VH-VL binders against Uncharacterized protein B0403.3. Designs and how they scored, part 24

Target 1, 247 residues: Uncharacterized protein B0403.3, of Caenorhabditis elegans (q11077)
Amino acid sequence: RRHFGDEYRINTPACDIVCEGQWKSEFHANFHKIYDTEYFEIPLDTAIVKNRANLKMFCSSTIQKYSCLRNECKIQRTPWSAEKHICVGHFDNFDRNINCLSLTDKYVQRECSNVCNSIKIEISQAEIDRMAEMDFSRQEKSEFVEQNKHCNVIACYQLCHEYIISKVCIDSAVAARSVVKSYYDSYLEREYTELNKDDQDELYSSFCRRVTPGQDENEFTANMTRYNNLTLDRMKNDIRSVFSILD
Short names: E, the ipSAE of ESMFold2; O, the ipSAE of OpenDDE; V2, 0.75 times the mean of E and O plus 0.25 times the DockQ between their complexes.

## First folded at step 11 (VH-VL; framework fv_enfortumab)

Design p1 (from m6 with light chain S31T S53R; at its last look DockQ between E and O 0.02; V2 from the best seeds 0.00; counts 0 for: pae O 12.9 > 2, placed apart)
Fold by ESMFold2, look of step 11:
Structure p1 (fold): chain C 247 residues (1-247), chain A 122 residues (1-122), chain B 107 residues (1-107)
Amino acid sequence: as target 1 above (247 residues)
Amino acid sequence: EVQLVESGGGLVQPGGSLRLSCAASGFTFSSYSMNWVRQAPGKGLEWVSYISSSDSYIYYADSVKGRFTISRDNAKNSLSLQMNSLRDEDTAVYYCAREGNSWGEPTYFDYWGQGTTVTVSS
Amino acid sequence: DIQMTQSPSSVSASVGDRVTITCRASQGISTWLAWYQQKPGKAPKFLIYAASRLQSGVPSRFSGSGSGTDFTLTISSLQPEDFATYYCQQTNSFPYTFGGGTKVEIK
C-alpha cells in the first residue's frame, strides 16, 4: 500500500499544465487577449511585436514559464515552440529589430492576411498520382492536403513579411528579414519533425519540403522544382501587387 | 530566349476601338506580372496598365481608366489590351513589358516587345 | 501620383567623358527605381534596378546610386554605343511613372 511518499511530488503532466496555465493567465492580464483563441503563431502576433515593451513583457513571462518547467516540473528538455524561439533562443535578434518589426506589423496583419487567404492552393497532378500509387487512405489524403495548405500559408506569410520589411525598413532590413526567415524556418522544421516521429514523413508534400530547411522537394515526388517555383512566383507577384497600392 | 511580340496596331478613327495582343515565349508566362507602356511620337515613356501573374490585380493610368481593359490568357501565353473610345492623344507605339520578380528587391521591366503602332486620326 | 523629374533633358558629350543624369521623385520611393536605355526606333532596354543594381551584361561603366527622392545614373567613360535616351522609372506605387528622359548625344 502506498502512503505518504507519492503525494509529496508533483507529477509532470499536472505540473506542466500549471506552468502553462500561469503563462496563459499572464498573457491575458498583460495583453487583454485570451491566449487559446486570440494568440497567433502565424503570422507573428501583434502582441509580441507592437513595441519593445510588449516584447520584453511577453518574454519575461515566457522565461518564467520555462523556469517553472525546469525547476518545478524537472523537465530539462522541451520541444521547439514559438515563444521559446523568440524569447529563449533569439531574444537579442528580435530586440535589435523591434522597430522594423513594429513598423511592418500592421501590413502583416492586414495586407498579408488578405493576400495569403486569397492564394490558390492546388495539389500537382504528380502528387495526386503519387497518392494513388501509394494507396493513401482517405484520412492520409486529407492530412496530406491540409498539411500542404498549412505550408503554403506559412510560406506566403514569410514571403509577405520579408517583402514589406524590404519596402518600409531602410536600415537593418537585411537583419529583420533574417529574423523573420529564422522564425518561419524553425516553425516548418517542427511541422516536419512531428510527422517524422510517427514514420509518416511521406505525408509531407513536395511543397512543404521545398520551404522546409534541409528537406528535398523531390524526395517522394520527382521533378517538382518547376511546379514549386510556379507556386512561389505566384505568391511573390500577388504580394507585390497588393503593396503597390498602399505606398 | 525571352520574346514578346505585339500585334494589332493600326489606324483608327477617334471614338473607335482596337485590341492589342502580346505573344510571349521563352519563359514561364504565368509566373510574371505584365505591363503596357506607350510612347507618343517624339515623346517619353508613359505607363498604361498592369496585370498580376494570377490576373487578380489590375491597375490603369488615369488617362485610360474606363476606356482600356488589360487581360491575359496564361494557357495561351498572351497579354491583351482592349482599347475603346480612342482619342488623338492615344496615338503611340505600345509596348508590352515583363515585370521582374527578384524577391526582396524592387521591381522593374526587364524585357520589352518591339512595339505596335496605334494611330488615331480622323 | 509620384512625379519623376529627370535632368538634364539633353547632354552633348565626347567619347571618354563622364556623364551624370539625375532623377528626382516628388515623394520618397526608397530604392524602387529602375533605369532604361532607348535608342532611336528601338524598344527600351533595361539597365539598372533597385537604384544601383546592374542587369547582367550591362557594362561596368554604368552605375546608379540614390535612395529616397534623389537618384543618379553615371556613365564613367562615355562610348559611341551609349548614344541614346535614358529614362528613370519609379516602381514604388501605381502609376509606375517614368522621368521625361535624357538624350545623350555623342560629340
Scores: ipSAE 0.279, ipTM 0.703, lowest interface PAE 3.6, mean pLDDT 89
Fold by OpenDDE, look of step 11:
Structure p1 (fold): chain C 247 residues (1-247), chain A 122 residues (1-122), chain B 107 residues (1-107)
Amino acid sequence: as target 1 above (247 residues)
Amino acid sequence: EVQLVESGGGLVQPGGSLRLSCAASGFTFSSYSMNWVRQAPGKGLEWVSYISSSDSYIYYADSVKGRFTISRDNAKNSLSLQMNSLRDEDTAVYYCAREGNSWGEPTYFDYWGQGTTVTVSS
Amino acid sequence: DIQMTQSPSSVSASVGDRVTITCRASQGISTWLAWYQQKPGKAPKFLIYAASRLQSGVPSRFSGSGSGTDFTLTISSLQPEDFATYYCQQTNSFPYTFGGGTKVEIK
């Protein structure tokens, strides 16, 4: 996904691509990972939150990217991104909690991914009927399903991360969990905002609404609370089962 | 390895009741929708019932609606089919089948049990 | 309900033959069609989903095609182990429905 909006570009169109390229190259050099492909564990990526040094390294290069965008590209505003959230918006929170966050590295890698990518996603019959009633196009249905799937995966990751934090950090869990929660809240709010820019609020599933701050899960499809609760409970149970060794 | 094992079949008189069970292993049972499919002797396959992964949605074939009840226990990795008011036409081998893929993508029954035989006869 | 009509009901063929089985839905089901193989006394075996996607482990001589209402299962070169009954199934809507089956038997 493209991290920069064209509407914010004032200077040379290729300038932001150059800034991004440099950042990605530096990231790869430092962490031996490809950001676009291997970053689903954010904000608890094992490379980034492994220790304070890694966090600072990541954010140093990130700040350089945004400096490049401002100074060289004359881009005054940029859309939300994971790295922007961590390094520009909330670095102090991550840094303050790095001792706790770093304890998660041995658990979050692969385990949360395995659990969250193995869940079966179900669209409710009520929403299927709604889509039919509203005469959704094939593309709209596809987008709806894809977005719903995405929300489920994200919700699962959040639950997984928060669960691990609760088990390994103990006394520092509250603060660290808030850092993770703020990231996912912002992430989902951004997702909703982007979808709604095209006045396609109806393509946002009940589950997506449940997990997005400020949204009502029953906005378009009534009585979805039970269904969504069961979905989340299933995720929680799966997560607990996988990490039973932490009990 | 994914395993589905049906049990509970037998001989029963018309109007009688029978409870079938399907024991699942080798996969996260609670993540999958399950189905019952039956096959009368020398006949084709007939879908009987569907139950979603979280037991939120249940569907029946018209031929069994009001008489059969599908249920699941995710803690025990078990699927059940309570059959009441049995008729001669209910005589069949009954299979439990796991449904693959998620909503929004074409689904299929990727794993089947060996089947259990139900015979309704006076 | 969506009716699934298979044709032919039976076909006699020899090893090496090309076998084609057709499944027609009474209404559009997009690609929500699966194919199964069943041998006598055995449970059905899953072969193809989404009309044309081959399940892992299924020989490449099997192929599926179609969308909407007309679907085809093809065995490019029939092997001895392929003599069985084949079923199509729609999962587009409840109730799920199967075709009547096509028995592929030895000529």
Scores: ipSAE 0.006, ipTM 0.481, lowest interface PAE 12.9, mean pLDDT 88
ESMFold2 (binder alone), look of step 11: mean pLDDT 94; pTM 0.954

Design p2 (from m6 with light chain G28K N92H; at its last look DockQ between E and O 0.02; V2 from the best seeds 0.00; counts 0 for: pae O 11.8 > 2, placed apart)
Fold by ESMFold2, look of step 11:
Structure p2 (fold): chain C 247 residues (1-247), chain A 122 residues (1-122), chain B 107 residues (1-107)
Amino acid sequence: as target 1 above (247 residues)
Amino acid sequence: EVQLVESGGGLVQPGGSLRLSCAASGFTFSSYSMNWVRQAPGKGLEWVSYISSSDSYIYYADSVKGRFTISRDNAKNSLSLQMNSLRDEDTAVYYCAREGNSWGEPTYFDYWGQGTTVTVSS
Amino acid sequence: DIQMTQSPSSVSASVGDRVTITCRASQKISSWLAWYQQKPGKAPKFLIYAASSLQSGVPSRFSGSGSGTDFTLTISSLQPEDFATYYCQQTHSFPYTFGGGTKVEIK
């Protein structure tokens, strides 16, 4: 007979969650990693660029995810993501440079991680003064400081990866550096876009603007070029120091 | 005009200590890694020590490890070399040298001081 | 450590002569090689970086070549002011090492 009162529920996952779930399951099967806890966009992931076979395997499943989103979910616009950048927007560039990227990946994981996790990050007095004049709340100041730190670390990984490409890659160094630059530039553009979407772009530091394409480092705090040059010079010299001891 | 001026050299007994200084002017000192290079009488050049612009990375030649300490004070535009437990073979002219900072190119020492003389003798 | 073997140790030459100095690295250093000129009683003067790139203000009679392990400094027409000792230096890896020097003397 008909059974009343018991929990009859139909739980339907949103369409995009299904597409994403299948992709994450395939990532786990192919790379033996849990996407949510073991995949990182910064630095550029080691398993994906290990060799051409891994790149193609990752991108095959990624193209299927974005086809699922487009065709099944009718989602045409998605935020930037590392997998979309690599596989949908720039696969040919990554494929053409995979030999160089695979050679440099171990140095990114070891030497770049060492130098970039130890850089000194300071905020100029001019930026501190602006935060005071604008009456930044404690939360706004904390967010500004953390975003600035994030930009410094991203810039460090980009410069470091480009540097080791120049030291170890023979015939395609310029093209490979461009691939790495494009990846990090696009990541930073996403960071800015998310702040600007919420009308919070005043929380984007002068240094963040310096390293983000299309931004003016002097937009909110004037006369920052010399300070930002100094920050980048210190970072570059630290990177050079680390790679002067390679065997 | 870029200038590097060393000081602190002199005559010292074996086992003694000296502190060398290098005063920098005419450039943004904190943007450059710095090196000490020495030259024994009648001999060639020998790299002694390196310090990064941030002072986070410091390296020494094996011949001076444990005895010499490089440091910098970016607020005072000065580079230092503390030399302890000096030996006869440390007798040399000591130069401070600025390391070039052009990104993407092999590095080099573009400006050198005139040197300060250290003599270790009884 | 990367040893830099520089030859010859000395050379006597006349004004106008072409002088070549060689420098060999004990392992590959790509183009991470610099050349310096040192006159008696003076600090070294930087001439060439990246094996072949002349510093601004260095006379065009100086040229550098090479990559990998074998490098050459050439003075195409020796002048009286070129009397000096010349050193190569690798900057690929610590310790940064110099060649033993080549003393160029005017006959």
Scores: ipSAE 0.290, ipTM 0.719, lowest interface PAE 4.2, mean pLDDT 88
Fold by OpenDDE, look of step 11:
Structure p2 (fold): chain C 247 residues (1-247), chain A 122 residues (1-122), chain B 107 residues (1-107)
Amino acid sequence: as target 1 above (247 residues)
Amino acid sequence: EVQLVESGGGLVQPGGSLRLSCAASGFTFSSYSMNWVRQAPGKGLEWVSYISSSDSYIYYADSVKGRFTISRDNAKNSLSLQMNSLRDEDTAVYYCAREGNSWGEPTYFDYWGQGTTVTVSS
Amino acid sequence: DIQMTQSPSSVSASVGDRVTITCRASQKISSWLAWYQQKPGKAPKFLIYAASSLQSGVPSRFSGSGSGTDFTLTISSLQPEDFATYYCQQTHSFPYTFGGGTKVEIK
């Protein structure tokens, strides 16, 4: 997925692609990972938050990317991204909490992925009926399902990350959780904003709205609180079960 | 290689029941929506039912709604169609078909099984 | 429901001929239109959707065009193996619907 929109390009259209390519190449060289493939492990990617050195290395490359965008591409403004959030917007928060975040290393990589990718996503009958009433096309329904699935996975990762932090970071858990929460809040806000650019707010599921700051889960489909609570509770229970060893 | 193999067809009396199965291989079954399509003897193709990759969405043709039930087992790479209250007009070759799709792009049935024959007759 | 009207129902042609099949939807379906080939006793085979890329293994003599309500499948030079029945299908909305089919026969 493209990280930068055309509206942010001021100079050579391909310039930002070059900057991104260099960044991704450096990331791969440093961490032996493909960033796009490991995207959902952010912000607790086991490589990035393994230690302060890794965090700094990641952010050094990231800052270089944005320097490239500004100086070579003459791009003055860029959209939100995970790496931008961590390294440009909130590096000090991550750095201050790196001792705690690094403790998650042995738990976050496979276990959260396994739990969150194994969740069966259910759409309420109320939303199905709403889509029918609004005469959604197959494409729109597909987008709705995929977006909803995405929100569920993201919410699960957030719950998993915060849970692990709570268990492994006794004294600094509050601050570290705040850092992680801030990331996911921003992530979901961005997702909503992008979807709504084309005035497609109706394609944003009740669950997505529930987990996105500033949104109302009952905006289009009334009485969804119970349903969404059950979904989140299921996630929490699954996560607790998997990490029972931390008790 | 993508493979879809239907089974379970046969002769049944009106009002009877039959369960069709489709065994999938050669691809990540859980990532694809699946469909049943039927073709009466000497007639055209008729869509019967759709099931999404995670069972979140299920649709039926009006002609089979309330009588047929589509299901899948992603762990077994299996698609099923439970057919109850069968009628003469349900006589057809039944195909399972994989729906190929990408985000924001039109979908199509890119792979089909060989079909299994269902004959409803007194 | 979206009705798909296919024409002609049958066409007699010779090897080397240009064959054109039309499919019309009762409402706009954008590019959510697929074409299939079916030979007697065989399952349908996907060819193309709308005016986009061909399925792997489909000869370049097959081409699709159209958007909205009117679509066309063209065989630029008919080959012996192309004698079959062809179907269009919309996947725009449920229920999915097929055209009535066009049988391409040898003259």
Scores: ipSAE 0.007, ipTM 0.483, lowest interface PAE 11.8, mean pLDDT 87
ESMFold2 (binder alone), look of step 11: mean pLDDT 93; pTM 0.950

Design p3 (from m6 with heavy chain S31D S56E; at its last look DockQ between E and O 0.48; V2 from the best seeds 0.00; counts 0 for: pae O 5.9 > 2)
Fold by OpenDDE, look of step 11:
Parts: C-alpha cells; sequence; structure tokens
Structure p3 (fold): chain C 247 residues (1-247), chain A 122 residues (1-122), chain B 107 residues (1-107)
C-alpha cells in the first residue's frame, strides 16, 4: 500500500516517491531486506527491534524521509504509517522498552507469521445473509472478505506479539504490551478510516469492528460476539500451541 | 464491581449428581475464561476445570474427567458445573474463578466467588 | 503435569518479620505463576504474579520474584492481617496446578 496520500502533495510531483525510494534503499542497505507494508511483524520486526542501535538506525532513516517530504516536497502532512508511528510518534516509548522488545526478535518474525497465516478465516452466515440483503456487488463482497481477512491476520499478529512479550519479558511486560497495543490500535483505526472515506462502512466486518477501537461488532450484524470470541479463542489457542517452547 | 456468586452445593450420596452455578456480574462475562477450583476440608486448592470465553476450549483435571461437565451461558452471565458419579473425595468447597490478563501478561485468577459446599457422604 | 512444590508448609513468624515462601515448578513455566492469600473460611485472594505486579489493594510489602522454575513470595514486614495460608499456582499449561500451600502462623 501507498504510504503517502496524493491529497497531501503540494508542489513537486513524484518528489514523495523519491523520498520514499531513498528511504527504502537505505533500509535495504542497513537491514539487508526489503521494507514491505505486508510486514505485519512490525512493530516487532526482527531487524528493527534487534537492539537499540537498530531501532535508532531505522528511525534515523525514517526521520530523514519525513524531512525530505517536508523540505523537498513541501508536504506538510502525511498519512499514518508504521514507520511514522514508531519513529515520529512514539520513538521514546519504543526506546524505553527496547530491552523487552528485543527479546522477542527470535520468535516474532517466523513463528507469528506461520501461525497467523495458517488461520482459517470464515465469514459468518449472518454476514453472508447481510451482504445478500444489502445487495452487495461482487466487488463489494470481495472487498468485505479481503478486509475481514486482513483484520483477522492483524489481530492474530497482535495476540501473538502480546503473548510473546508476556512470556519473554517479566517486569517490563506491561509497558511493552502497551507500546504494541498502541501500534495495532492505530493501525486498525487507520484501516477503518480509510475504508470510511469512501462511505464503505458497511464493508467493515463484525470482526474488524471487534478489534478496532471505538467500533461496535454488532452494529450491522447482531449477536456476533460469540462468533468473534470463538475466532479469537482459536487464535489464542494456536498461538499458545506454537509457543509452547517458551514454557 | 466484579462479583461471582456460586450456588447449588449440598449433601449428596456417592454416585449422585449435583449441578453448581456461578452468577457473574460487574464485568463483560463473555470476554473472560472461567475456572472451577475446589478445596477439600483442611486441604489445599485443586483446579477442577477451565472453559474459554467462547466455550470452545475446555479442560478438566484428571480426577474429574468423564464425570464433570463445565459449561457457560454468556447471555446469562452464568457458569455451570455438572457433577455426576460423585465420590467421597469430591467433597469440597467449590469456587468459580475468573481468569484475568489473558494476553500481554501472565494469567491468574483475579476474582473468586465465596464458594459453595459440596458434601458427598454415605 | 506440572508439579508445584511449595515450601515451607508452615512458618511461624512475628509481626515485623520478613517472610519468604518458595514455589518450585517441576518444569519451566516462564512467568506464569500466581500467588494467592487465603484466610480461614474465605475464598482465596489474588496477590501477585511472577512479574511482580500487585493486584489492586495489595500492600507493597508483598513482592514476587522468579522465572522459569523457582519463584519466591516475600512479605517484607509481616503485619497482623498477613497471617494466612498462601498458595502458588501455575497457569502456564493445563492442567493448572497449585502448590501445597504455606501457612503463616503467629509465633
Amino acid sequence: as target 1 above (247 residues)
Amino acid sequence: EVQLVESGGGLVQPGGSLRLSCAASGFTFSDYSMNWVRQAPGKGLEWVSYISSSDEYIYYADSVKGRFTISRDNAKNSLSLQMNSLRDEDTAVYYCAREGNSWGEPTYFDYWGQGTTVTVSS
Amino acid sequence: DIQMTQSPSSVSASVGDRVTITCRASQGISSWLAWYQQKPGKAPKFLIYAASSLQSGVPSRFSGSGSGTDFTLTISSLQPEDFATYYCQQTNSFPYTFGGGTKVEIK
């Protein structure tokens, strides 16, 4: 996904692309991997939270990107992004908790990805009926399913990250969890906001609403609490099973 | 205020049955896993059964497997324990307990009911 | 099953004393260890878990330490209201198991 919104571009066309390119290039040079928005292991990316030095390196490059956007592109505002959240919005929080976060690096990337990408995601019959009742187009149905899947994966990653923190961190677990939770809350809020820009609120699934702060899981489809709890319990169980080695 | 209130205890003969209930209030019951814990007279605590928030996952102590059945009704904020084929060793105070801090922190039983007494005697 | 060995089974102490209770797990349980206090005729009350976080209303004289297999509950200065039986519990894996308890008695 594009990190920059066109509405925030003021003067220099494609300037933001240049800034982004430089940032990605530097990221690759520093961490020897490609930065992808599909890296759901953020904010506990193995490379980024490896240690304080890596975090600072990541954020130095990130700050440079945003400096480029402001100074070269004359872009005053940018949409939410993972790197922006970490480095611009909450660097101190991450830095204060780096000792705990760094303990997760050997577990998060591989194991969370494996467990969360293997989850079977099902749309409830109630939501299927609702989509039919509302005469969703094929595209709308597809978008609904895709969004729901995305929310499920994100929720799984959050649970996984929090679980790992609970296992590998002791006294700092609560604080570190808060940092991770804040990231995912912001992430999901952004997802909802973007969807709503096109007046597509009805395409936001009950599960998505459940995991998005401020949303009601029963707003469009009643009595979805049990269904969503079941889904979350399954995720929790799978995560527990995968990380039994942490016992 | 979180409250858990057990009921259903009593005197029963060996081989008999009893159903315990736990009424929950003061919190979103459906968000929490629940447990039964018992304590024989003058003895320590013994975990009996666990049920997840959605009742998808249920676990029992070996001592009660095949005899006890845990269930919950989230709409009624109620936890139950059906006890069949009761034995003398099942005599105890039975507590319902809420399991807190499901994620991000180690879990523990943060709230307990007052307990209900089950006596199995010939 | 994970066996929880709690020691001592009983301890006599005076007000103001430092009391230490130990709980050992037969296998690693990370920090998934909880401590409870129980007074006669009452339900157990949660105190702390291994991460040393206190339940609301629990006095600061209670502290927990340990990770893996060995855990300790410490009462820095015993108060009259602290005479009770204390239990450790692992919630790392099923079946959940409790320690045998430690009765803190007045000397």
Scores: ipSAE 0.026, ipTM 0.528, lowest interface PAE 5.9, mean pLDDT 88
Fold by ESMFold2, look of step 11:
Structure p3 (fold): chain C 247 residues (1-247), chain A 122 residues (1-122), chain B 107 residues (1-107)
Amino acid sequence: as target 1 above (247 residues)
Amino acid sequence: EVQLVESGGGLVQPGGSLRLSCAASGFTFSDYSMNWVRQAPGKGLEWVSYISSSDEYIYYADSVKGRFTISRDNAKNSLSLQMNSLRDEDTAVYYCAREGNSWGEPTYFDYWGQGTTVTVSS
Amino acid sequence: DIQMTQSPSSVSASVGDRVTITCRASQGISSWLAWYQQKPGKAPKFLIYAASSLQSGVPSRFSGSGSGTDFTLTISSLQPEDFATYYCQQTNSFPYTFGGGTKVEIK
């Protein structure tokens, strides 16, 4: 469900399908995973962070994909993607922190998934009232609710991964947390950008704005800071509680 | 400027009750977890109780569990400790302490009140 | 519960001396250790978080080190204002436990 859209300078859909297809085939050969069904941007995928060899192998094939897009397809601009973020934009940061990321991965896949699948996700009464006042359609309400759930789950995984880095990693915990924060920040920025391109800003909840860099949590619904602080505090306490039992 | 001011200490008989308060100012109280710590005369520091910023998570030291109740009123910027069934060993200076709230960093108590003295006399 | 064993219980030292205080946890606590200074009749003062990170305004003669179970607070050149009792605290898990304290006294 990924395509490179209006970033094309020269539209050659068959060309980009070939570049992407080769990359997906290499992913399958190297990691014994089917990209379309077994690669996950959230939480950060275990195939990438398992160890330094996996990181380098994934990024070698990823650099080849973007070279193919640039040289064969004449595509200069592509939207943000997890593989581009990791391999093209931030490889040095991931490589320097790969030991911590690989050590924490098992806790992210187990404890963080357990917590983040169990969080309570609510929409504030103020936002419910605003949706009624703005006469949101049934589809618009559904999209608002689903986007809000998505932002809550992303925020939970980010907070949980940052927490386990602090509990488990001895050296460079600050840098590793920054790598994780940068990844999820960029993911959320893409989520907002895709809504904004369709002039659907109002479907991005106050909580989504709170956790997305450069957004104003009070843009469409006033006085949301305390409500969003309470939501984040509940997530933090849930995460802390899970690891307190594990002790 | 962050300020924590304890009150409610005093002299009480064994088996008695006392309620401590901590008035907070200079920061957004509802953003911080809070703790009570005590220090018996001539002794070290002993953690007593914790309450999360939303009051949904509460923990007690085993020595006080079932006898002490921590609570907070975020609208009044107030932390409280209800102390029942007091014993001689509860004699101490009681401090309220603010817990750091920088997520992803090991936590610590960055600000402490002046303390209020509780004396349980035989 | 994680027990924190602090040593020595007291140190007699002169101005200019290097003072080393150790703290040992009964279980691994990674770097979830804080150090506090307490002067007589006063509340504790926060010095160091995350085993080795100095709070803003703490003189650079203070340093912390360690991870896992063994931790050290070092005062490289003792000053008159450093005569106090020092406590370590683990914040890895509840109950948050303190070491027994190390009293640094003038010789």
Scores: ipSAE 0.214, ipTM 0.679, lowest interface PAE 4.2, mean pLDDT 88
ESMFold2 (binder alone), look of step 11: mean pLDDT 93; pTM 0.949

